# Designs tried in a protein design chat: VH-VL binders against o27280. Part 37

Target 1, 266 residues: o27280
Amino acid sequence: MDSMNVPEVLEIKRIVEESESVKTFIFSWDFRREVRPGQFVMVWDFRDEKPMSVSLIDPVRSEIGISIRRVGEFTDRVHGLSEGDLLGIRGPYGRGFELMGRDILLVGGGIGMAPLAALADEATARGMRVDALVAARTADELLFLDRLEAAGVNISTCTDDGSCGFKGFAHERLLTLEENHDMAAVCGPEPMMFQVMRILDERDVPAQLSLERYMKCAVGICGQCCLDDTGFRVCAEGPVFWSQELSRVREFGRYRRDPAGRRVPW

## First folded at step 18 (VH-VL)

Design id10
Fold by OpenDDE, fold request of step 24:
Structure id10 (fold): chain C 266 residues (1-266), chain A 118 residues (1-118), chain B 108 residues (1-108)
Amino acid sequence: as target 1 above (266 residues)
Amino acid sequence: EVQLLEPGGGLVQPGGSLRLSCEASGFTFSKYWMSWVRQAPGKGLEWVSWISTGGRSTFYADSVRGRFTISRDSSKNTLFLQMSSLRAEDTAVYYCAKWYIGRAFDIWGQGTLVTVSS
Amino acid sequence: SYVLTQPPSVSVAPGQTARITCGGNKIGSESVHWYQQKPGQAPVLVVYYDSERPSGLPERFSGSNSGNTATLTISRVEAGDEADYYCQVYDESSDHYVFGGGTKLTVL
C-alpha cells in the first residue's frame, strides 16, 4: 500500500494528440498493479499534482494512457512536455466502473470520454455490445472516435453547433434514442450527467457516473473532495458512483466546492 | 415497508417442474436487477440466476443452466423462476434478492422451501 | 470460476473482536459484500463495498479488503452476533454472483 502512494517517476513513452486541447500521455506500466477504467492517478510534474483519469489500459503492450485537457497552469506545463520526459505517477485510486450485462451505453462529454474510452475497450473485450454517445461543443473536440470505432463501438455523436452528428446536448440526443441497455456509464460536465441520469432513471437503466471534484490527497484523508450532506469522498467512495448514490447527493448537478471550500455553481 | 415475498414452494418429484414467484413491494421494482439465491439444507448460499431490469438479459449458474428460467413482470412487481427437470440437489430454500449498489443485495425475501423427492 | 474461501468457523468470547476472512485471487480489486444469516432467517447485508455499512447497522461491524483477503470485523461481539457470515463478489468474467462458503461465528 505504501508503494502505491509514492509517485513513480515514469518516462513518457508516447504522446497522442487527440485534439487541439487534449493529449494522451502513454507510459509503461507494471500490471501487477491493477488498474480499472474509471480509476484515476495522481500526476506529478515535480511542482504540482493533479488527479487524472486513465484513458488507456493495454496489458498486451504493458501501457497505460492518461488523457489531459489543457485548462490551466499545471496542464499547460504538462502539454509542453515531450516524449522521453518524466512525470510522477501514483495510484491508481478510487472506485472504477463495474460492468454487468451484455450491453452498455456510454455517454460522454468532452474529456469525460477519457475513462469511458478505457471502459469501452474492456467491455468490448468481454464481448459486450457497446453503444457510445460522444458529445462535444464542436466536431474538433470530439474525442477517441477512431479508437472507439476500431474497437467495434457503435458511435453516436452530438455537438452543440451541429458540426458533427446531432445538433444539441447529449441528453437531448439521448431522448431521441429509444433502445435501452442493461446499464450505462456516464462521464462529462456535471450538468450533462445530471440530465442524462434523469433520463436513464426514467427508463429504468441502472447507471454509473464519474464525478470530478477538487482532490488533494487522493486517499480519503484531507476531505477536500467530500460531498455535502453524504460525506462521500470522491477519491475514496468515487469517483464512480451508482445513480442511486448520487440521488442522495444534493449538490450533484448544482454546484461544487472550490479549493477554498466555496460553493461554485456550474 | 420494503419487502419481497416468495410464495410457491413445495414438494415436487424428480424430473418435475415448479414455478416460484417473488412479489415486490415498497420500492420501484422495475428499476432494479433481481436475483435468485438458494440454500440447500445445512449448506451455504448459492447464486442461481439474475435478470436485468427490462428482462433482456438473463444469467444462470452452471448448475441450473438449461433447466431454470428467470423472468419478471413489471406490471405485477413480480419475479419468477421456472424450474424444470428438477433434481434432488435442487432441494433448497430459494430466496429472491434485490440488487443494491456495488452489486450487493440489500433486500431478501423470507425464502421458500423447494423439496425434490420421490 | 472465481472462488471465495472462508474459514468454516470462528469462535469469540463476548466483548472481544471477531475477524472473519474471505480469500480470493486479487480480491482486493473486487467489491466485497458481507451478509449475516441467523438460523431460520434470510441473509442480511451488513457490509458492502468492502467497508460501507447499511443504514441501521452498528459501528461494531466493519470491513476491509486488500491483496487476496477481505475481512469482516465485529468488535465488542454480542451473543446476538452469533450467526453465519457470507462474503460475496460479482465475477465480471462470467457475470455470476459468487458467495463464500460461509463462516459460523460462535459466541462463547
Scores: ipSAE 0.939, ipTM 0.962, lowest interface PAE 0.4, mean pLDDT 96
Fold by ESMFold2, fold request of step 19:
Structure id10 (fold): chain C 266 residues (1-266), chain A 118 residues (1-118), chain B 108 residues (1-108)
Amino acid sequence: as target 1 above (266 residues)
Amino acid sequence: EVQLLEPGGGLVQPGGSLRLSCEASGFTFSKYWMSWVRQAPGKGLEWVSWISTGGRSTFYADSVRGRFTISRDSSKNTLFLQMSSLRAEDTAVYYCAKWYIGRAFDIWGQGTLVTVSS
Amino acid sequence: SYVLTQPPSVSVAPGQTARITCGGNKIGSESVHWYQQKPGQAPVLVVYYDSERPSGLPERFSGSNSGNTATLTISRVEAGDEADYYCQVYDESSDHYVFGGGTKLTVL
């Protein structure tokens, strides 16, 4: 029978400072609760609860890593925590990335690299060739480069200001990269993902994209995470969608929704 | 109308060769992974092979590896299966199938019978 | 290498509910798809992603997947539902598609 989930209170085992604005919080994890790259957890700081990307899945050490960008009150409070402090975790939720074929292109913008870093580990462990396009505003905000390199990932970078790698947007860099991949996985700002999806579709590269929407229940009951046109619930049928699913959704890349559900331009 | 059509099939001797084709219409063939799936008389479905959208990667069931070659030609909207070193146990109806969201198959051909006997 | 196990047959009276199982080690971690095949015909996708229905399929077809068992459920069974049913997954470690052995649904 279905039941309501409650957060499990876990001790922060380690904190990795990924950039000036991003930290990865590592917890011991019982892998009887299976976790797939692209799934998310709800992080509870005893005042508020927000969805966060799983960036590390390590069954050997029985560890999970949750990467959090400091962007507001909740994330400021979490970034102020230390090893040994407590957080509530419920999940994982959602549909993770699915792997097919011999190679994969990852395209990540900012914190969107978090779930893709977990996917890169899984793909390389399965013997796939992994190419990653890692995008950020500045060089200092490029995430997971050392970890990806250590895993054997072929890395290309781009920065809005040109401080590292290609100067420009991820989709502009993508036009200059190898077209030959069996599949792709994309996560980042929705306008970036829309432009990247268009290029991948023109190249006949099947792609999976991870979407962010407002979430309350995380199990598909409340409807707060629904997409127009399809009734897809991002927390249940996503957050990872195949590009074929998103091509039927007119809101993708066109507008976003505020916490009250109103349409707001990007 | 979305369709997959497999003309051909036939009787071949053990050790012989046969090339199957599957003509696609009503969808953009080049955007989809494609598979062959076979069914021996009175038996269940057995996946045979799949090919990536650009033809870059091919995969085969162990029972056919080294004897069968999957290929595609987007200019003809056609999927192929070159079968060689045929054995009696390769006798089956061969279906082509189109990839669907979640690694399923949503469109199947009607199938073509290949009989391998002396 | 991954194996899916189905019962060879299931019998059900008209109007009742049929449940067809698909067993696999940790199959609850896989996306399970279901096909209906009538004699002399190609398979037809009836459930994908464990529980989603393709367009044009009756609401009577539904699915679930947890633990080591996925289940296709057909409510208010009709004579026209008599067919063979196959479950299918994709095995990421081998990059092979895997079908179950099939279940013959008989409507008496």
Scores: ipSAE 0.826, ipTM 0.920, lowest interface PAE 0.8, mean pLDDT 89
Fold by OpenDDE, fold request of step 19:
Structure id10 (fold): chain C 266 residues (1-266), chain A 118 residues (1-118), chain B 108 residues (1-108)
Amino acid sequence: as target 1 above (266 residues)
Amino acid sequence: EVQLLEPGGGLVQPGGSLRLSCEASGFTFSKYWMSWVRQAPGKGLEWVSWISTGGRSTFYADSVRGRFTISRDSSKNTLFLQMSSLRAEDTAVYYCAKWYIGRAFDIWGQGTLVTVSS
Amino acid sequence: SYVLTQPPSVSVAPGQTARITCGGNKIGSESVHWYQQKPGQAPVLVVYYDSERPSGLPERFSGSNSGNTATLTISRVEAGDEADYYCQVYDESSDHYVFGGGTKLTVL
């Protein structure tokens, strides 16, 4: 019996270096266990466990990919692994992206492009027109460009330093784009998502946004990822939220709770 | 008060045409996808059509494709369904419905009866 | 086309629990919504996102979804709960909204 709550020990089949700080770990996957873009898995290195978005879903090769950014002790350990090494993976969890319409705008920042890359593949496979605004600090931090291009995605880039594409932030680039879409999907730094959501709302574009919060159980029990006022659990009611839901979340774009439950700014 | 009003139903002959309207109030109409759902007498709910916020994309059930046209006018907060080549099987109460989170419908009109009969 | 299957009718006594099922291939991976329709009235959303309740709905209404079956549960059934209930999903492959055939709940 395959239980989603029991980590499955999987061998790293392949590692793709996406950037200096991001690696994609590819695993063989039994697709009897459904996984959708926007969902996350809990990655266990036998010492600690962290939630990670699925960035690749390949039913043809029976593979999934998890893109991980090096940001701390856990990810340092994971980045030290090699092909053939083992990781525990349980899930997938959470609500994934929902696709509607004929065209979609993807707005991603940094590692936020991970779930959006998977979404792009799905949308393209459906025959949707996919436009992607890919943002990063520098050109070297832009993720999945070749993959997106190969999939037929129309890409617009922006970088903080102007090293590639539009110089500025994603929301600033978005303001220069006049075309509207049936819907949008957004993932990245929360301040970015907040500004992007505002613009999309003004343009009457329904949008989904993927949030990041500290997660412990991933199954909606511990409450560590609970959003203020609404009681939304990011692991259960998210991580993908419709903009209409996030409009009710006061903390969105403003602050988050740390592992101790203290309010910390973004 | 949030509501949808459908005043345009009536009796038409087979092969005839009819235009339904749905007027929205109490919410920002332009921000939501809209749908038509119909219900034949004594039967279940059947989705008919939905339209994107800008009206750029429209989708239809196979049963009405090529005969029905969904449209919207944001300036009037109104959704439309132009029906042509009407058939007896098109007889139903037609509801307009507002998109809600998760692709549900949270607001429904009271429905308007369309009867196609000789 | 994606198909949702509901039992045509369910009967319960007042105060008992009614369970209305909605079957679909891998429906557990879909977001299922439920509507209540009383005679001569428009449908009313009673459960969305499998288990979420709209504001104003009593806690007696709950939903679950796993595998190939979604379930609407109505606890402590009242006479006023007698209605037709419809499950609904969105089929991304066709961009169609899909309704179940509906279930008539009779309160004995």
Scores: ipSAE 0.939, ipTM 0.962, lowest interface PAE 0.4, mean pLDDT 96

Design id10
Fold by ESMFold2, look of step 18:
Structure id10 (fold): chain C 266 residues (1-266), chain A 118 residues (1-118), chain B 108 residues (1-108)
Amino acid sequence: as target 1 above (266 residues)
Amino acid sequence: EVQLLEPGGGLVQPGGSLRLSCEASGFTFSKYWMSWVRQAPGKGLEWVSWISTGGRSTFYADSVRGRFTISRDSSKNTLFLQMSSLRAEDTAVYYCAKWYIGRAFDIWGQGTLVTVSS
Amino acid sequence: SYVLTQPPSVSVAPGQTARITCGGNKIGSESVHWYQQKPGQAPVLVVYYDSERPSGLPERFSGSNSGNTATLTISRVEAGDEADYYCQVYDESSDHYVFGGGTKLTVL
């Protein structure tokens, strides 16, 4: 590697159980390394290293929070850790969300609400009106509702199974919501983000969307995080993209790539 | 091709009013935030105002707030700046500018001169 | 309001490298954009997001941003690069755009 970028080993200061499958790991952080909502860090458990979105940015307490969903062997091991245990952190990396205007719509699916929760904190602190559509498969998987309410966010919910809020998909709920916002930010399963992006574009609401791809280097040199048509590297030119950047990308919403670089359907 | 055209401008007395327009073509006007930026003769660029895509939210530099009103008409692909209570310090070339990713401006009009003098 | 400071002028010989600075408190945490303006013409975006080039701009235009200083670098300067250069950020706290005062690049 051309850069000498190694993980800093940090102690897990606190663990917040966000749901049965999602925990937020809180670390002390030196904010001379600035962190913005939508950026990610590489989390190293001394065996493997994976990208994770920052969900809490608290310069007053000198803390960051990283929300991790249990989905495989790496995340199972990290979920087994306790306060006081160590993890390696390198970053932050990537382009974060940008704010403009007096109001914003957040649309989050599942763990995708993690970076949007950090953005909501920033937006409300700046006096913006924040509306959030929080989506999940079930009520138990809706994330950050109490935190968002405490911040003054206006929440709408939907669940695939109808156990909380609107029964259906995020884009179906979006069609029933107020249409006029200065901007939007979207993060969640890529098929959901594609459908939401289409609706927002028809409403002339500028949107930013956060994408996930497989990563190894996090600095844009390995090529593992590239989008097919554009050559955009999610770790360098993203993970947050404006919808104008994504509208010409045939891959978005259609397929993803595995660690070996092969196309696999969503 | 993408263009911004600013007809108008001209000479106006102090305390007077003038309305600038900027007609857009070659892109979908309704999808972009738009700005006015001015430049006094021999001086640097000064941002004046921007407006949201729906026209609902507007922002102004301190030097013009309360005297200038930005607006847009998406059916005509046109951005406006209503200028009132004009002062000699408002003498400048006025550009319209289109938002670009990163909160930059990628397309600028040719500019139109507003002169405020007796 | 956020303030950007640029030197009033920079002189460089043809073929050499010009560096134009833009100072601001913690500007390294901002996205900085750069514009070229020739006399009697509208500004032209030459760098955005600190270091990205718009389509069609030559690779000899580049940028960097860290700490309190952003820098526009023009390598292999040509006579046609003689212009005024402005840096710009967006201040999220006020929702205002902010320009630097401009730098006149003279090619000797």
Scores: ipSAE 0.804, ipTM 0.908, lowest interface PAE 0.9, mean pLDDT 89
Fold by OpenDDE, look of step 23:
Structure id10 (fold): chain C 266 residues (1-266), chain A 118 residues (1-118), chain B 108 residues (1-108)
Amino acid sequence: as target 1 above (266 residues)
Amino acid sequence: EVQLLEPGGGLVQPGGSLRLSCEASGFTFSKYWMSWVRQAPGKGLEWVSWISTGGRSTFYADSVRGRFTISRDSSKNTLFLQMSSLRAEDTAVYYCAKWYIGRAFDIWGQGTLVTVSS
Amino acid sequence: SYVLTQPPSVSVAPGQTARITCGGNKIGSESVHWYQQKPGQAPVLVVYYDSERPSGLPERFSGSNSGNTATLTISRVEAGDEADYYCQVYDESSDHYVFGGGTKLTVL
């Protein structure tokens, strides 16, 4: 049995309240086990297990952070935990983001900013120029703004209700931005990502997008996260895909499969 | 048909200059990063340079930095490599290569021979 | 600079399995790509993302990547498989593409 498939019981070192619904749980991490932005871990609360993106990678402090949005029973339980409590973590899994060039545009929506925040740290550490379009429904749901600012990221915000920044959706805000970048990284609601990808393609900006699907095994065995037509497994071939890959995925931006395997619209 | 054509190779004296071109067809050239890769006679592949889609960023191998300049013209679907201060060790077949997902190269030109000799 | 190490040569009899290795520091954490180059020809992508196969390539070609070694495996080797094979990665620290030294596969 591969050691990476066995959950390691880790103590929650710190909890950062990012918003009303999002907390970042910080763990000590042995960086002999490499982790990249865009990869995910399986979080086990000894009852259930869910995939979560890594939102913080700190080799100096030997820590990683996992940002979790409160959306259901599992996350409710996790959000009830305190510093010093234990969680099982296995991974990391999946393909992370690949950085190229000197400047990068990050487009994130809601909790989608989690992996992008980690990517921003890496990119800025490399001396890249990082522009970030941070989207949320409301101002209080915008994530990681202080962290991004501290890292030297140029931030543009948009909110559905106009409570902060541009009033509208991320793709609408993107249309108002004229500057192109060497590449882009996108993560958020799939309808957002779909529209953003279209715009980036029209602008000839190579883009990577992180998908969310129901994942059970995280090791490409169970098939629960398979994408139609291509057979891509989000946990193995993703969750980060190049736009060229996603262009082949019929379901992208249109529908997903629920835990029962049914097609459900976004 | 997807292809890359590389004219411009030839014989040049040490210290001389040469401009290579690579004409792309069969795909949307402007959407892809492009690279030059060279291969000295009887030797392995050596990456030379790559350029972003908009030409905003360029990168070079240490062996050619300051002497070679990569550029592109999207209106002509053409990649360029301006070589200056050429040395004998620059003698090689030069390939242009198209970026592919995962930072691979899926399309290669047939290569053009550059010979630097007195 | 990042260095990829390949054996200079590998010999295999027809019908047998050839394995070409590519070594690098923690290469298992990198995406490795493989190219086939026949004499007088341009390189051809045969494996990308460690184990993905481009369209049109036979299933005989496969790849793996773990630890410090990536491996290109060619099963049921044919005479036509005789070529030089190169592994390749992208070094994000320097923004350089890096090729291995190449391996000459000889079909006996």
Scores: ipSAE 0.931, ipTM 0.956, lowest interface PAE 0.5, mean pLDDT 95
Fold by ESMFold2, fold request of step 19:
Structure id10 (fold): chain C 266 residues (1-266), chain A 118 residues (1-118), chain B 108 residues (1-108)
Amino acid sequence: as target 1 above (266 residues)
Amino acid sequence: EVQLLEPGGGLVQPGGSLRLSCEASGFTFSKYWMSWVRQAPGKGLEWVSWISTGGRSTFYADSVRGRFTISRDSSKNTLFLQMSSLRAEDTAVYYCAKWYIGRAFDIWGQGTLVTVSS
Amino acid sequence: SYVLTQPPSVSVAPGQTARITCGGNKIGSESVHWYQQKPGQAPVLVVYYDSERPSGLPERFSGSNSGNTATLTISRVEAGDEADYYCQVYDESSDHYVFGGGTKLTVL
């Protein structure tokens, strides 16, 4: 009876440095609490808590991994921790990715590759062909390439500065790639996801996209994660949505909201 | 306005063949995975087959694999089911159904009866 | 392959609450969808993603899913709710859709 929705305090078992700005924190996990790619956990550092996508799901070793990019005060504190230190983990929450068919295209920008790396492991384990477009600003920010290669994923890369692979944005690289996939999964900066979704819709490739919004309760009660127009709660009806759900949402790709709820440009 | 229509059906001898069609209107047919679902008289729903949006990937229930072929023609907004080597157990109302988010079906045809008699 | 089980029938008085169950191994990890079928008619989607209601359906229809059981709940049952009800999932390991055997709801 551990159903009270409170953080479990867990020891950091291992830390993997994925890049200079991204670390993966690995914890022992009781898989009676099932975890699916695209679901998230709330990570508590005893001062604040933030949603983080699960990037590694390993039932054989009874481990999960959570990849965290250093981008502010909370993530700076977490990056300062060592193996043996403690964090609170609450979850998992949200709707994960759904798989159909014989092949899948993954399109990930930056840390958005974290949930897609977990999905790639699941898809390859089920015998699907997996193609991945991995995007970042620079070569040293491309994530999980060795892991994806070891899993048998066919990788294409792009960087804004051209330091690795195609020079340009993910949607520009996508236009040069094979069009035929049974489905796609997309996670990254929302403007990138909007452009990628548009291309996939024109190609009649059904897609799932993982959105990030401000979250407080993570279980759909407080309403802080709601989308305009539909009232979808990102923490409950998402964070993964089908492109058909998002095509009716005015705010997607056009603006974001600050913690006070005010519209601001992307 | 949104509609799936299954003209055809009919009486077929055991071992015979029949081709079903399902014409879509009121939505963009090429964007959706499509299925056939059947229901024997007095029985429950049984999924038969589904086809990807581009038509490249097809899947079949074990009960029909090797005998039935699903296909689609986006220029005609039409889904097909080619049935061969028909058996008495294939007697059913056949529905076409449109994929909906979550891997559900939101739009169903009214169904067409296929009777396999000896 | 994956199997969904439903009770063959459920009877309820008008104005009461009907609960129709759908059993499956770890069905709480699946997205469960529900269909209503009246005699001589095609199925109609009434709940998807365990608990979401399509537009135009009465608020009286709701769903839940946890553990090995999903449940369709119809509150303040009316005579017009008398129908067969089917649950459905998608089995990712086989790429097959799976329906339950159906439950006849009788309103008396």
Scores: ipSAE 0.813, ipTM 0.912, lowest interface PAE 0.9, mean pLDDT 89

